Miniprotein binders against q93zb6. Designs and how they scored, part 26

Target 1, 365 residues: q93zb6
Amino acid sequence: SSSSSDPLLVKAAKGQAISRPPAWMMRQAGRYMAVYQKLAKKHPSFRERSENTDLIVEISLQPWQAFRPDGVIIFSDILTPLPAFGVPFDIEEVKGPVIQSPIRTEEDMKRLHPIDFEKLQFVGDSLKILRREVGEHAAVLGFVGAPWTIATYIVEGGTTRTYTVIKNMCHTAPDVLRALLSHLTKAITEYVVYQVEHGAHCIQIFDSWGGQLTPEMWERWSKPYIEEIIHAVKKRCPDTPIVFYINGNGGLLERMKGTGADVIGLDWTVDMADGRRRLGSEVSVQGNVDPAYLFSPLPALTEEIERVVKCAGPKGHILNLGHGVLVGTPEEAVAHFFETARNLDYQTLFQNHVPAEKAEPELVV
Below, E stands for the ipSAE of ESMFold2; O stands for the ipSAE of OpenDDE; V2 stands for 0.75 times the mean of E and O plus 0.25 times the DockQ between their complexes.

## First folded at step 14 (miniprotein)

Design n6 (at its last look DockQ between E and O 0.54; V2 from the best seeds 0.00; counts 0 for: pae E 1.8 > 1.5)
Fold by OpenDDE base, look of step 14:
Structure n6 (fold): chain B 365 residues (1-365), chain A 81 residues (1-81)
Amino acid sequence: as target 1 above (365 residues)
Amino acid sequence: SPEEIKKLIEEAKRLLEEARKRAYQGDYEKALELVEKAIERAEKALEEAEEAGDPELIMDAFFLIWFAELLQEEIEKKLKE
């Protein structure tokens, strides 16, 4: 039974008939918003902001209050679960994430343990509150890092530009790296299920560093572990859409389709119509407006939104940016993006009788 | 019947997936033939879905026509190169 109660974003992800694309933005809560900057001055630690239930909820709801997106993603980090399975980390202002004790040997692997959800209660509690606060008006989004992406931080000891240590381990310590990736796959699978059980309508998997691999290396070292997660999650949570996103994915689209994800996230360097042709009719797409267009005149932003939506087609599209909102983005441009998205109609855009979603009676507030 | 409309939709989907596979193999003439057949099936599915008043089947058929045309444009471009 297509539950008439699914959020617009969930319907789009499942390829159901709807009147317009749902919209949300990666990094829609962030430093571009004055309310976030004010909160971040009071709570200067990123760990404090991302690991306290009240702050997570407040920050996650800042875009909800300002813009009414169709998706409300939890304010968190892909590294948030690391301490819960035995990898402590810090966030330095200049360097970003720092892992003091990288895992590179079989002896280092002994520090890893099964994921402890008592250490992640703030995520579960936040998702429950967010689900209550948005009601049926938006989808609550959970997210995780892909095993390769998380392993990159763990092996490199933080952010890298070269990926030389982990790419070298593919040749010098392949069994250690496979053991790490397999451990992460289990932990991330359980963490996805945990997020769904606590109120996430949809999950995004970020393989942020997967785009830095050759296609062959990605198929060997990233894809199998993502497929394992998606398969395990689909078995346990069959009604939860999974969005799979890689930044710089233009060379990987056909390979990404094979993961079993319901939605493939596109970056702005992929033509949306090319992305549709390459992925086929049975996979939904997310994206892919260039975040730089939010600095453009509003008419140019409107035209680009309409272009992207027309290129994505009348079904199975989640409107987003191709990457996260940039620092210094005008809040007015973000407001205009969501207003434009709410005013889109597939019947008007495609000049054909697209079935109108039965307008839920606008609660005239 | 809804079952007949669904059968037409599934036939159109199969034809489009085969067309995509043929286009990827460089067999653009066969890919185009398959796309044209997929459009014919999807148009028939749309007509029958509109007569039935089923909005999900209408959208499925309409999306397949749109997708088939999108694929057709690329194949026709490749045949001119």
Scores: ipSAE 0.755, ipTM 0.913, lowest interface PAE 0.7, mean pLDDT 94
Fold by ESMFold2, look of step 14:
Structure n6 (fold): chain B 365 residues (1-365), chain A 81 residues (1-81)
Amino acid sequence: as target 1 above (365 residues)
Amino acid sequence: SPEEIKKLIEEAKRLLEEARKRAYQGDYEKALELVEKAIERAEKALEEAEEAGDPELIMDAFFLIWFAELLQEEIEKKLKE
């Protein structure tokens, strides 16, 4: 087991005994916060905000200062490491990310090189600072995109609704696609280890586009590369839990467990009790309050938080939303979410499953 | 002893995993039998862990009882259909 000094989130990920679920939120730093909007107005370039150490740290700590979550995730992007292995990208105002020189052929593959961490010093420096700032009070989280998701961006040249180029490559140029995925697997593995070495307590893998694949195709084109990353990271960083999340993962849950991840993140479309039954007793879960509940009256939000926690069970749960915080979300609701989580007590929530004959009278102080 | 409690917990885990597999395959009668055996192991483990005052073993056993009951309710519903 881990030492008693591990953050609550790490203990939950490992399935250790704790009194309440830790909580954090995907996109907990972002446009729903007034302080973020003010900073983004002064620094309108997303690349600047995500690649400047001082800005990364300030943004990452905004939710920490306001809400004291149990996890502080570095402000970054799954595309951030791309230039470090030979894939430059831009962020355009309307289109979002653009890869002007996609990789689709053996010749294109020659532009790739091993990941160069000198180009990612801002990530390492930011993680070290975050670790110092939160101390023993929260886990610092790093993250990566899964090889399929990263390959989708690189092959398509940006965000797409159709995925037609990469889907066609599965049939027309499978050896090129496998070579790309293999290169990405190596680069992402090193980037995970880099983040751990520079302060991350826990790493989340996002396979954002994995939910667009049928389960059979996901097993062929995404899962094996994720398995390789997790296997290598567990050998090199045995104390670091890995959370694995796919947007739209209802049809993939049992297959996601097969990657060896310590924690399976459920999106909001999966009923937590059903997800728990399907995943079994040996893996931890994360999630999965629908972010729309942050727009509900606060008592209704409390009830939904408690329902999700009861459905996830008395251990092995990291409380989170089922996807990122929505723009326009009231800051008061986010504060309430974290306050509710801090005041939960597993003993109280699950007391009706403990026989009365085992209860002890409360002693006087 | 802690070793005996951990053995009961590991047996309960194995029984629950097999029960899940059987329920997934539609073998609900066997799945229910396995869940009932797992509950027996986990309840014994909880009793002994409470006597030993071991909070990690208490939580492990309690979680398995909770999980077994979660499975049992679904399996029993399927058997009535």
Scores: ipSAE 0.608, ipTM 0.886, lowest interface PAE 1.8, mean pLDDT 91
ESMFold2 (binder alone), look of step 14: mean pLDDT 87; pTM 0.848

## First folded at step 15 (miniprotein)

Design j1 (at its last look DockQ between E and O 0.59; V2 from the best seeds 0.70)
Fold by OpenDDE base, look of step 16:
Structure j1 (fold): chain B 365 residues (1-365), chain A 81 residues (1-81)
Amino acid sequence: as target 1 above (365 residues)
Amino acid sequence: SPEEIKKLIEEAKRLLEEARKRAEQGDYEKALELVEKAIERAEKALEEAEEAGDPELIIDALFLIWFAELLQEEIEKKLKE
């Protein structure tokens, strides 16, 4: 039932007719904002900021207060649930995430346990508060990492550029890797449902490292586990839209369509109109303004937003960046992005796009 | 009537889905014929939706026209290759 009360973003995700694209940004809460930098100086640990209810809520609401986006994503990390299923990690300022004890063997797999939500109460409590604070004016967004993406961190012991350990495990220890991915699929499914039950209107799945696979390897090692999550979540939470995002997904779009996601997130390296042709009319799209345009003059940013919106068509589009907001982005440009999005009207944008080519050339007599 | 407009919209959607299937099969001439019919139905739905002042039906029709044109360009490109 299309409840008339669904947030604009949820309507767009479901491919419902609306007057304009809803807008939000990946990393809309972050270091580019002066208020975030001020808070981060008081609370220097990323884990402290991302694992405390009050700080999560405060940070998540910083973009809401400043810009009034149509989506408010919880301030968290895709690695946040790791300690809740037996994988401790740290976040170092220079190295990023560090997993001291990688999982690479059957013996290492014995450290994994079912997800313990007692360790994740700060996520649930934060989502409930965010849902209350934004009311009907925005969608609350939850998110997770895809099994392959999470497994990459676990196997590599943190961030990697080569993915050599996990890609090698596909050949040298495939049963261990399948067991890990299957465990992660279960944990992530339950974590998605948990986020929805606590007030997430929409969930984004980040397969951030899926774009580093060959299409064949992605179909074998990432896609089945994402399909399993989406299927299980759709069965338990049928009214919750799922956004599926891969960075560098231009070679995977047709493959991503088969996952059952309501929305495919595009990066800026995909032409939006090409993405629409390839995905078809029944799947919504998210994106895909290059985050670098936020450093451009505001008129050029407006033009690019309008171009992307026109290329996405008058339905089933969530306006976003193709990736997260860059460090050093002017807050004014982010404000302008959301203001531009609020001032768009699909009737105005697309009624004039009856191709002017059927305007008979006025024979200048 | 809103019901008649919805019927035109559903007819346009069916024609576009059939056009896509024909294009995927390499039957680009038939796909183009089906797209043109879909545009005709969607344009009529738009006209009637505008006359009725129904913003949801207007957007549904505009989307079908836009998507049909997007598919038409793809098919026409394939016919020139």
Scores: ipSAE 0.799, ipTM 0.927, lowest interface PAE 0.5, mean pLDDT 94
Fold by ESMFold2, look of step 15:
Structure j1 (fold): chain B 365 residues (1-365), chain A 81 residues (1-81)
Amino acid sequence: as target 1 above (365 residues)
Amino acid sequence: SPEEIKKLIEEAKRLLEEARKRAEQGDYEKALELVEKAIERAEKALEEAEEAGDPELIIDALFLIWFAELLQEEIEKKLKE
């Protein structure tokens, strides 16, 4: 439930009336920032940067210091909790994440154990510090990967372009895959609650590879596990809104609403007005400026931000990109994005409505 | 009063939900009628919220007008097909 002391982002997620959309950006801390590049050169290991409390806090606060977003997301990775339940991983320079011992059989499943928060103290400690540093001025966000996405990494042994091992496993070893997804659901649920108890105001669930499934397969192999996470988290953490995001999600929107998430994140390929119509008035949305607009002249960026906000309506909207900030993005454009968002006013944008007798809305783009 | 403004808002929400259900069933003429009634309620709520100087109720009313007009545009397209 929302209160007057909640951060703006939490109020928007809960569908409460506020004067402007809060804004933050997926990947807002990262390689596009000179200050991050300098730190990453000194600390070249991604595992160190994402697993050392002091580094996590410094990196997470870099965009806060530069741009004052309405949300500060912990610098982490959806794979970060894997060693805590028995799945070690590495990050290789070219390949990215590597899981040397994939889980594909019942025997492999024996390596899994319940999540061990002693191995994740850096997450809890970092969230507590972030909460204190931003105070009332921003929401602190935690995040997780959805069970299907995490299972894909574990089964495939890393990133994949084809998904052939896990998709084949749906047919050749469905009981093993269901057992893996069930274990992950329990581990991820506890990890969400852990983040909330240590300071997160809001949790984003990423099903990064959910858009690679047909809607029917997504409903079979991903949605039920996400529903279980959201149900359990809302019972244990009733004040914490959940944002749910899938890249490539145009065919899944109504089904995503069915998970019970408070906010549906839209990628840039979805028409925001169409998305709001399809989702209805009872759920909030996040997104969905095309990150390529950050390479545009600043007036064009302003126009696109205003267009997206008008299409999303004067309530229940967290302004964001449709996916993460791209490498090479000018910092000036990111600053402009946040300054534009802070200067918006819903009443100014929407009080030029045309009465129904005129047959067409002139206030909606 | 704030309670009466909130009542108008709740009535508009109910009408819009019913309109969405009717549109899903292909009953576009009834859906349009319901949307138009919802707009009447939301516009009245906006007028009263502005007189009261209540910014939260103003935003709530603006949202309902916006959403109703979003639905109306789609319903009208379907009726012209």
Scores: ipSAE 0.725, ipTM 0.917, lowest interface PAE 1.1, mean pLDDT 91
ESMFold2 (binder alone), look of step 15: mean pLDDT 87; pTM 0.837
OpenDDE base, look of step 15: ipSAE 0.794; ipTM 0.926
ESMFold2, look of step 16: ipSAE 0.695; ipTM 0.910
ESMFold2 (binder alone), look of step 16: mean pLDDT 87; pTM 0.847
ESMFold2, look of step 20: ipSAE 0.688; ipTM 0.906
ESMFold2 (binder alone), look of step 20: mean pLDDT 87; pTM 0.846
OpenDDE base, look of step 20: ipSAE 0.781; ipTM 0.920

Design j2 (at its last look DockQ between E and O 0.44; V2 from the best seeds 0.00; counts 0 for: pae E 1.6 > 1.5)
Fold by OpenDDE base, look of step 15:
Structure j2 (fold): chain B 365 residues (1-365), chain A 81 residues (1-81)
Amino acid sequence: as target 1 above (365 residues)
Amino acid sequence: SPEEIKKLIEEAKRLLEEARKRAYQGDYEKALELVEKAIERAEKALEEAEEAGDPELIIDAIFLIWFAELLQEEIEKKLKE
């Protein structure tokens, strides 16, 4: 049942009637903000910042305090749950994520165990606090990596450009890879449910590396596990919207629709109107302003926001970037993006009679 | 009635989804016929929703008209190629 109290973002994700698109940004908490840079100098470890409740909450609320987005995503990483199911990792300054002991054999698989939420209490506690702090004024967003994306890090031992080890395992060790993906599917399903139970209004699934597969290989090695997660989550958490995002998804849109996700996230290389035609009227879309437009003159940014919103149509759109905020982005441009989004009205934009939702009381700044 | 309006909306949705599939198959003439029927149903749903004063059904109908026009433009472009 759609409660009248659902956040604007949840209503949009469900394809409900609303007066404007809700807005949030991938990486809206990050290095472009001076407050984040100051905090990151005090707490230089990424794992320290992402695995401590107080720091997670403080960082996640930085964009909330500055810009009042319609979505507040938890400050975390897709790799954060790895130690909770038996995969330790480090974050090196130069290399990024490092998995010292890749999983490539049946013997390596014995290191995996069911997800231990005692090791993830900082995520649950942070989501509860975020839900309290934003109240009904924003959606709290949780997120996870897709099984293929997580398996890529685990098998490759970190970030890869070629994906040669995991793509080769599809042929040389398919049973080991299926076992890994099945284990990850279970762990990620439980982790999504855990995030929802602790206060996430909406969940984004990132299949960041799924776009590097052929469409056939994606349908074989990524899609079934994502479908399993979404089906299991929808059964346990029927009122929670799921956003499914792949960077570079222009060749996969029709296949992504088949997952049962409520929202398909588009990157900026997809034409929004083409995306809407290809996906159809029954699925919502997220995106897809190019993050580079945040470096443009504010009038050009406004025009691009309006263009994207008009191309998405008067229902089932979550305004976002096509990818995360870039380092060096002016805070003023991010402020302007959210201000522009708050001032949008579908009736004005489409010259159609759109019933005004009761204006949310202006947050008196 | 709200139930009749919802039925028109669901008919328009089905027609648009069939039109989209036909267009993808290259059957642009049939796709255009289905879009025109979908617009007719959605416009009727809009009129009845406005008379009923149901804001959700109004937006549903407006969205279906908008989506139908978006699909129509693409089909008409393909018929001119």
Scores: ipSAE 0.657, ipTM 0.877, lowest interface PAE 0.9, mean pLDDT 93
Fold by ESMFold2, look of step 15:
Structure j2 (fold): chain B 365 residues (1-365), chain A 81 residues (1-81)
Amino acid sequence: as target 1 above (365 residues)
Amino acid sequence: SPEEIKKLIEEAKRLLEEARKRAYQGDYEKALELVEKAIERAEKALEEAEEAGDPELIIDAIFLIWFAELLQEEIEKKLKE
């Protein structure tokens, strides 16, 4: 496709010169919005909200209508595709996601099958509608969970902080775990392509639990499968940039670059200037305003947005939070974030930086 | 011409990537030399892009100058340690 017709977010992801950073927020549709709360009262089942085309589209467009972000991400869940390859799940009020029949043994593996897109028509239909609704004004984003992260849910049966079952499997049943991860890699690859074919401009890979591994374990149990997904998707969807995000990723940045992702998403604990230095000039970055700044006075939020943008440089940056929007976040702050981003201009912001002067370091006396 | 400016930009990018690799390996003196050469090329690209009135090439050049200075600050700190 023509690079000149690409949405601003796609251009930034590809490292093309543009006049300002595009902006969107992880979890930009959700519980912090009054309009979402009203809809959720009428439709209290999360599975209904995330699996009914009309509701998905309505929810996904709520932040678009209110704030005009440069990206519109489909309202979905990283677990949404699981029933399509043989892993049913529930959402319980207190526990969150529950997989009633975890996969931990070779016998359990027999329940898996190739991904069945008949069970995911609501995703494809929703993406097509979103693409039409936002037109040229924003990028439509799809997303997936990385194989390690999905495997943690499938093996643990839900969310835990201990991860003891899957970590134990690394030692006691490594061939079963490798087989599970390989199956997930194939299913997720097809699901990425499916989302692109149905309207997504850009895909984000979440390895939400990858940060729970030591870097050496991450290189063994997560990275190879992410590399395989990215390689396969780039062959089949060469025009589609891939964003890669890990929660708690400060120790992994250079290793994340090695996956071949177009954009590395930084959490808020990483200094953006340090991240840029470590990642080099050939990959784009996303992030990384601390979500807590949305609770600050608006002038302080403006200053932090400008600081992050200056630290990310005048190119190859998708402005975002370093994590998802927090429940209780004021809608006025979210509106201000997007208004600030729209009013930035790189040439103005970096004008006095060029030619740059550097203050000489002084010795401590 | 735009093609000549793009060549200066590509040269600066290659010098900066090599500088970053040398700094990671602890070769800070060579890394600094490479950064300084990259700045010279990026500054020339900026001057020519400004004369041409090409806003995309101006941003490309500004980015490389900015990135070069980001590296230079860290390298100079390491040399003084």
Scores: ipSAE 0.632, ipTM 0.888, lowest interface PAE 1.6, mean pLDDT 90
ESMFold2 (binder alone), look of step 15: mean pLDDT 87; pTM 0.849

Design j3 (at its last look DockQ between E and O 0.77; V2 from the best seeds 0.00; counts 0 for: pae E 1.54 > 1.5)
Fold by OpenDDE base, look of step 15:
Structure j3 (fold): chain B 365 residues (1-365), chain A 81 residues (1-81)
Amino acid sequence: as target 1 above (365 residues)
Amino acid sequence: SPEEIKKLIEEAKRLLEEARKRAYQGDYEKALELVEKAIERAEKALEEAEEAGDPELYIDALFLIWFAELLQEEIEKKLKE
């Protein structure tokens, strides 16, 4: 049931009437903030910062304290649950994520086990604290990687540009890959439920590498597992909105709608109005300001925010970037983005779509 | 009444989703007819919501008008091609 007490972001995700779009940013906690850089010098390990409750909470609250976004996402990684189901990984400074022992055979699959939440207690404890600290003023956001995206890291042994090993396994070892994807689907489903039970108001699913598949291969190898997660989560957590995001999703929008997600996240290469037409009125959208506009003069940033909001329509929009905040982004531009978002009003923005005759009643919301 | 306004809103939604499906099938004439009917219901819902002082129903109706106009423009473009 929609409680009147739902955060603004949860209301937007559910397609409820509200006075303005809620706003948050992917990577809103990060290297562009001086407070983050200062903390990262004290705690140089990314895993140390992302796997310690106090550091997770402190980092996640840095944007909250500075900008008061409508969404506070937990500081974590999509790979954080890997050790909890039998896949150790490292983060190297130059290479990024490294899985030293890729899973490519049935024998390798024997290393996988059910997800162990004792190893993820720092996530649960952090979400509880974040929920307390933001109160009714923001939504706490959890997130996960999609099975295909996580499988890509596990099979490739880290970040890839070609996806040649996992794409080849679709043909050479399809049963092994289906077994891996099915295992990940179960683990990720339980991990989403765990995040919700510990205080996440909304969950974002990242299929970051799904956009590198052909539409046919995405429908075969990614979509079914995402549909399974969303269906299982909706059954267990019916009041929790799910955001589904793929970077480079312009060719996949209609297929993404088929997953049962409440919100489809758009990147900046998608026209917002085209996205709305293709998705229809019953699905909410998230996005999609180009992160590069945060380097533009503030008036140009304001105009682009207003353009994106007008293209998204007066309901079912979560204002965001089309991707994460870039390194070197001015903190003042991020502050201005959130201030602009707070000062938006749908009645004022869409006055030209109101039939000309009657004086606007002041919406006392 | 709020119940009548909600009924108009739900009728407009159904019409727009049918219009969108028809447009996707290339039946632009039928899609346009459905959009025009959806606008009529949504405009009436907007007026009744304003008179009732219901801001939530007003925004619901406003969104449907906006979405209908967005579909109308696309359909009209396709009919001129």
Scores: ipSAE 0.745, ipTM 0.906, lowest interface PAE 0.6, mean pLDDT 94
Fold by ESMFold2, look of step 15:
Structure j3 (fold): chain B 365 residues (1-365), chain A 81 residues (1-81)
Amino acid sequence: as target 1 above (365 residues)
Amino acid sequence: SPEEIKKLIEEAKRLLEEARKRAYQGDYEKALELVEKAIERAEKALEEAEEAGDPELYIDALFLIWFAELLQEEIEKKLKE
C-alpha cells in the first residue's frame, strides 16, 4: 500500500528495505549553477526569488532538470514564515537578514500572533506544483528552522557570531524566552503540517545554531521544543518522515535521537560508521560526504561516495552532503554524484556479507 | 516462512540493542556474547530470505549482519584494551 508506492527517499527515511540509497543535496538549487546565476541576475532580490511562486518552482526544479535527484526540496528560507506570525524582516547586502523590532521583553511578545497562512500561499502553491512536476520520480521536501535557531534571529535582530543577547536571556529573562520558544513551537508545528498538506513528502528540521550551545544548554533550550514539534507532527501526519540536522553535531548525536526524528542528518565531521554505532539500528541516517569532495577528481569522488554508503549500511540511509553545496562547485561533479548514486546497488556493495555457499544470490534485482 | 524470517530478524534486533546498551555500560564480554547470538539469527534469516526469493527480508537481514559486525569490531577492540 502506501509504503510500497512511496518515493525511494521516503522508504529510506522510514528504514524500509530498498536496493540503493536515495540522494539529494542540501542547497542543490543555488549559486553554483549557471542557470541559477542567470535567473538571480534577472531577479536580484532574494526575497522575490524565495517568495514568488513561479520563481520558487523554477529554482527548485533546476537541479531536478539537470541531475534528477531523489528529493526536490522547496527553494525557501528558515525565516520565510516570520512575517506570517508577526515578525517582519528585511534582507541587507552586508548584514543579511535584519529584524528591525527584536523580541526581548514581555511587551515585545505582544506583537506575535498565530501563524497566518494567507501570507504563505506561495509556499503551499509551490509545493503543490513541485509534487505534480516530479510525480512518482522524487520526494518533495519541505523544511523549517528549529525554535532555538529561529529565536536567535528574533532576539539578536539578525545574524550574530556571539549569541550574547539570547544567551543572556537564558539567565535574565528565562520566562520570556520560554514563552517565545513556545510560541515558535506552535507556529512551526502548524507550518510543518501546512507543508505536508500541500505536497511535502518529508520535512527537514534545521537547528543551524543548536551547535553553538553546550549539550546541557541544548537539552534545556532547544531539544524540548523540537520534541514537541516532532511529537505533534507524527500524530497529525503519521506517514511523513522527519529529518533532523544540526551543523556541528558530533557532540549531540545521541541527544538528537532523543527528539524522536526518523532520520538524523550527520555533518561531514562525524565518521559515518561511528555515527551509526552511536545511533543504533532503529533510526535512519542522512549524509555525509564532505562538500569539498565535489572539487576532487571524479574517481576520488566516486570512491568517497562508496565509502560513505558502505559506512552507512545497506538500508536506512539518505545519501547527501554533510553540509550545503559550496559556491563554485563544478556542475559536472554534482551530476557525477547523482549518477553514481543511481548506479549503486546494495547487493554489490555488500555482497561480501552473503552466505559462504552463495556468492551471487538470486535476490539481486 | 516469511513469519519465521521476521521472527529471526526481530530477535536479532533485540539482541543488538541490548548488546549496544551493555557496551555503553562497559560490559563488553556480555555485549560480545549478545552480538554473536544476533549474528547467528541474522545469518539464518539471510539464508532463508535468499532461499525464499524475498529481497526485502534479505536486505533487512543483511543490514543486521552488517550492523552486528560494526558493533563487534568496536567491542573486540575494547576487550583488547
Scores: ipSAE 0.608, ipTM 0.863, lowest interface PAE 1.5, mean pLDDT 90
ESMFold2 (binder alone), look of step 15: mean pLDDT 88; pTM 0.856

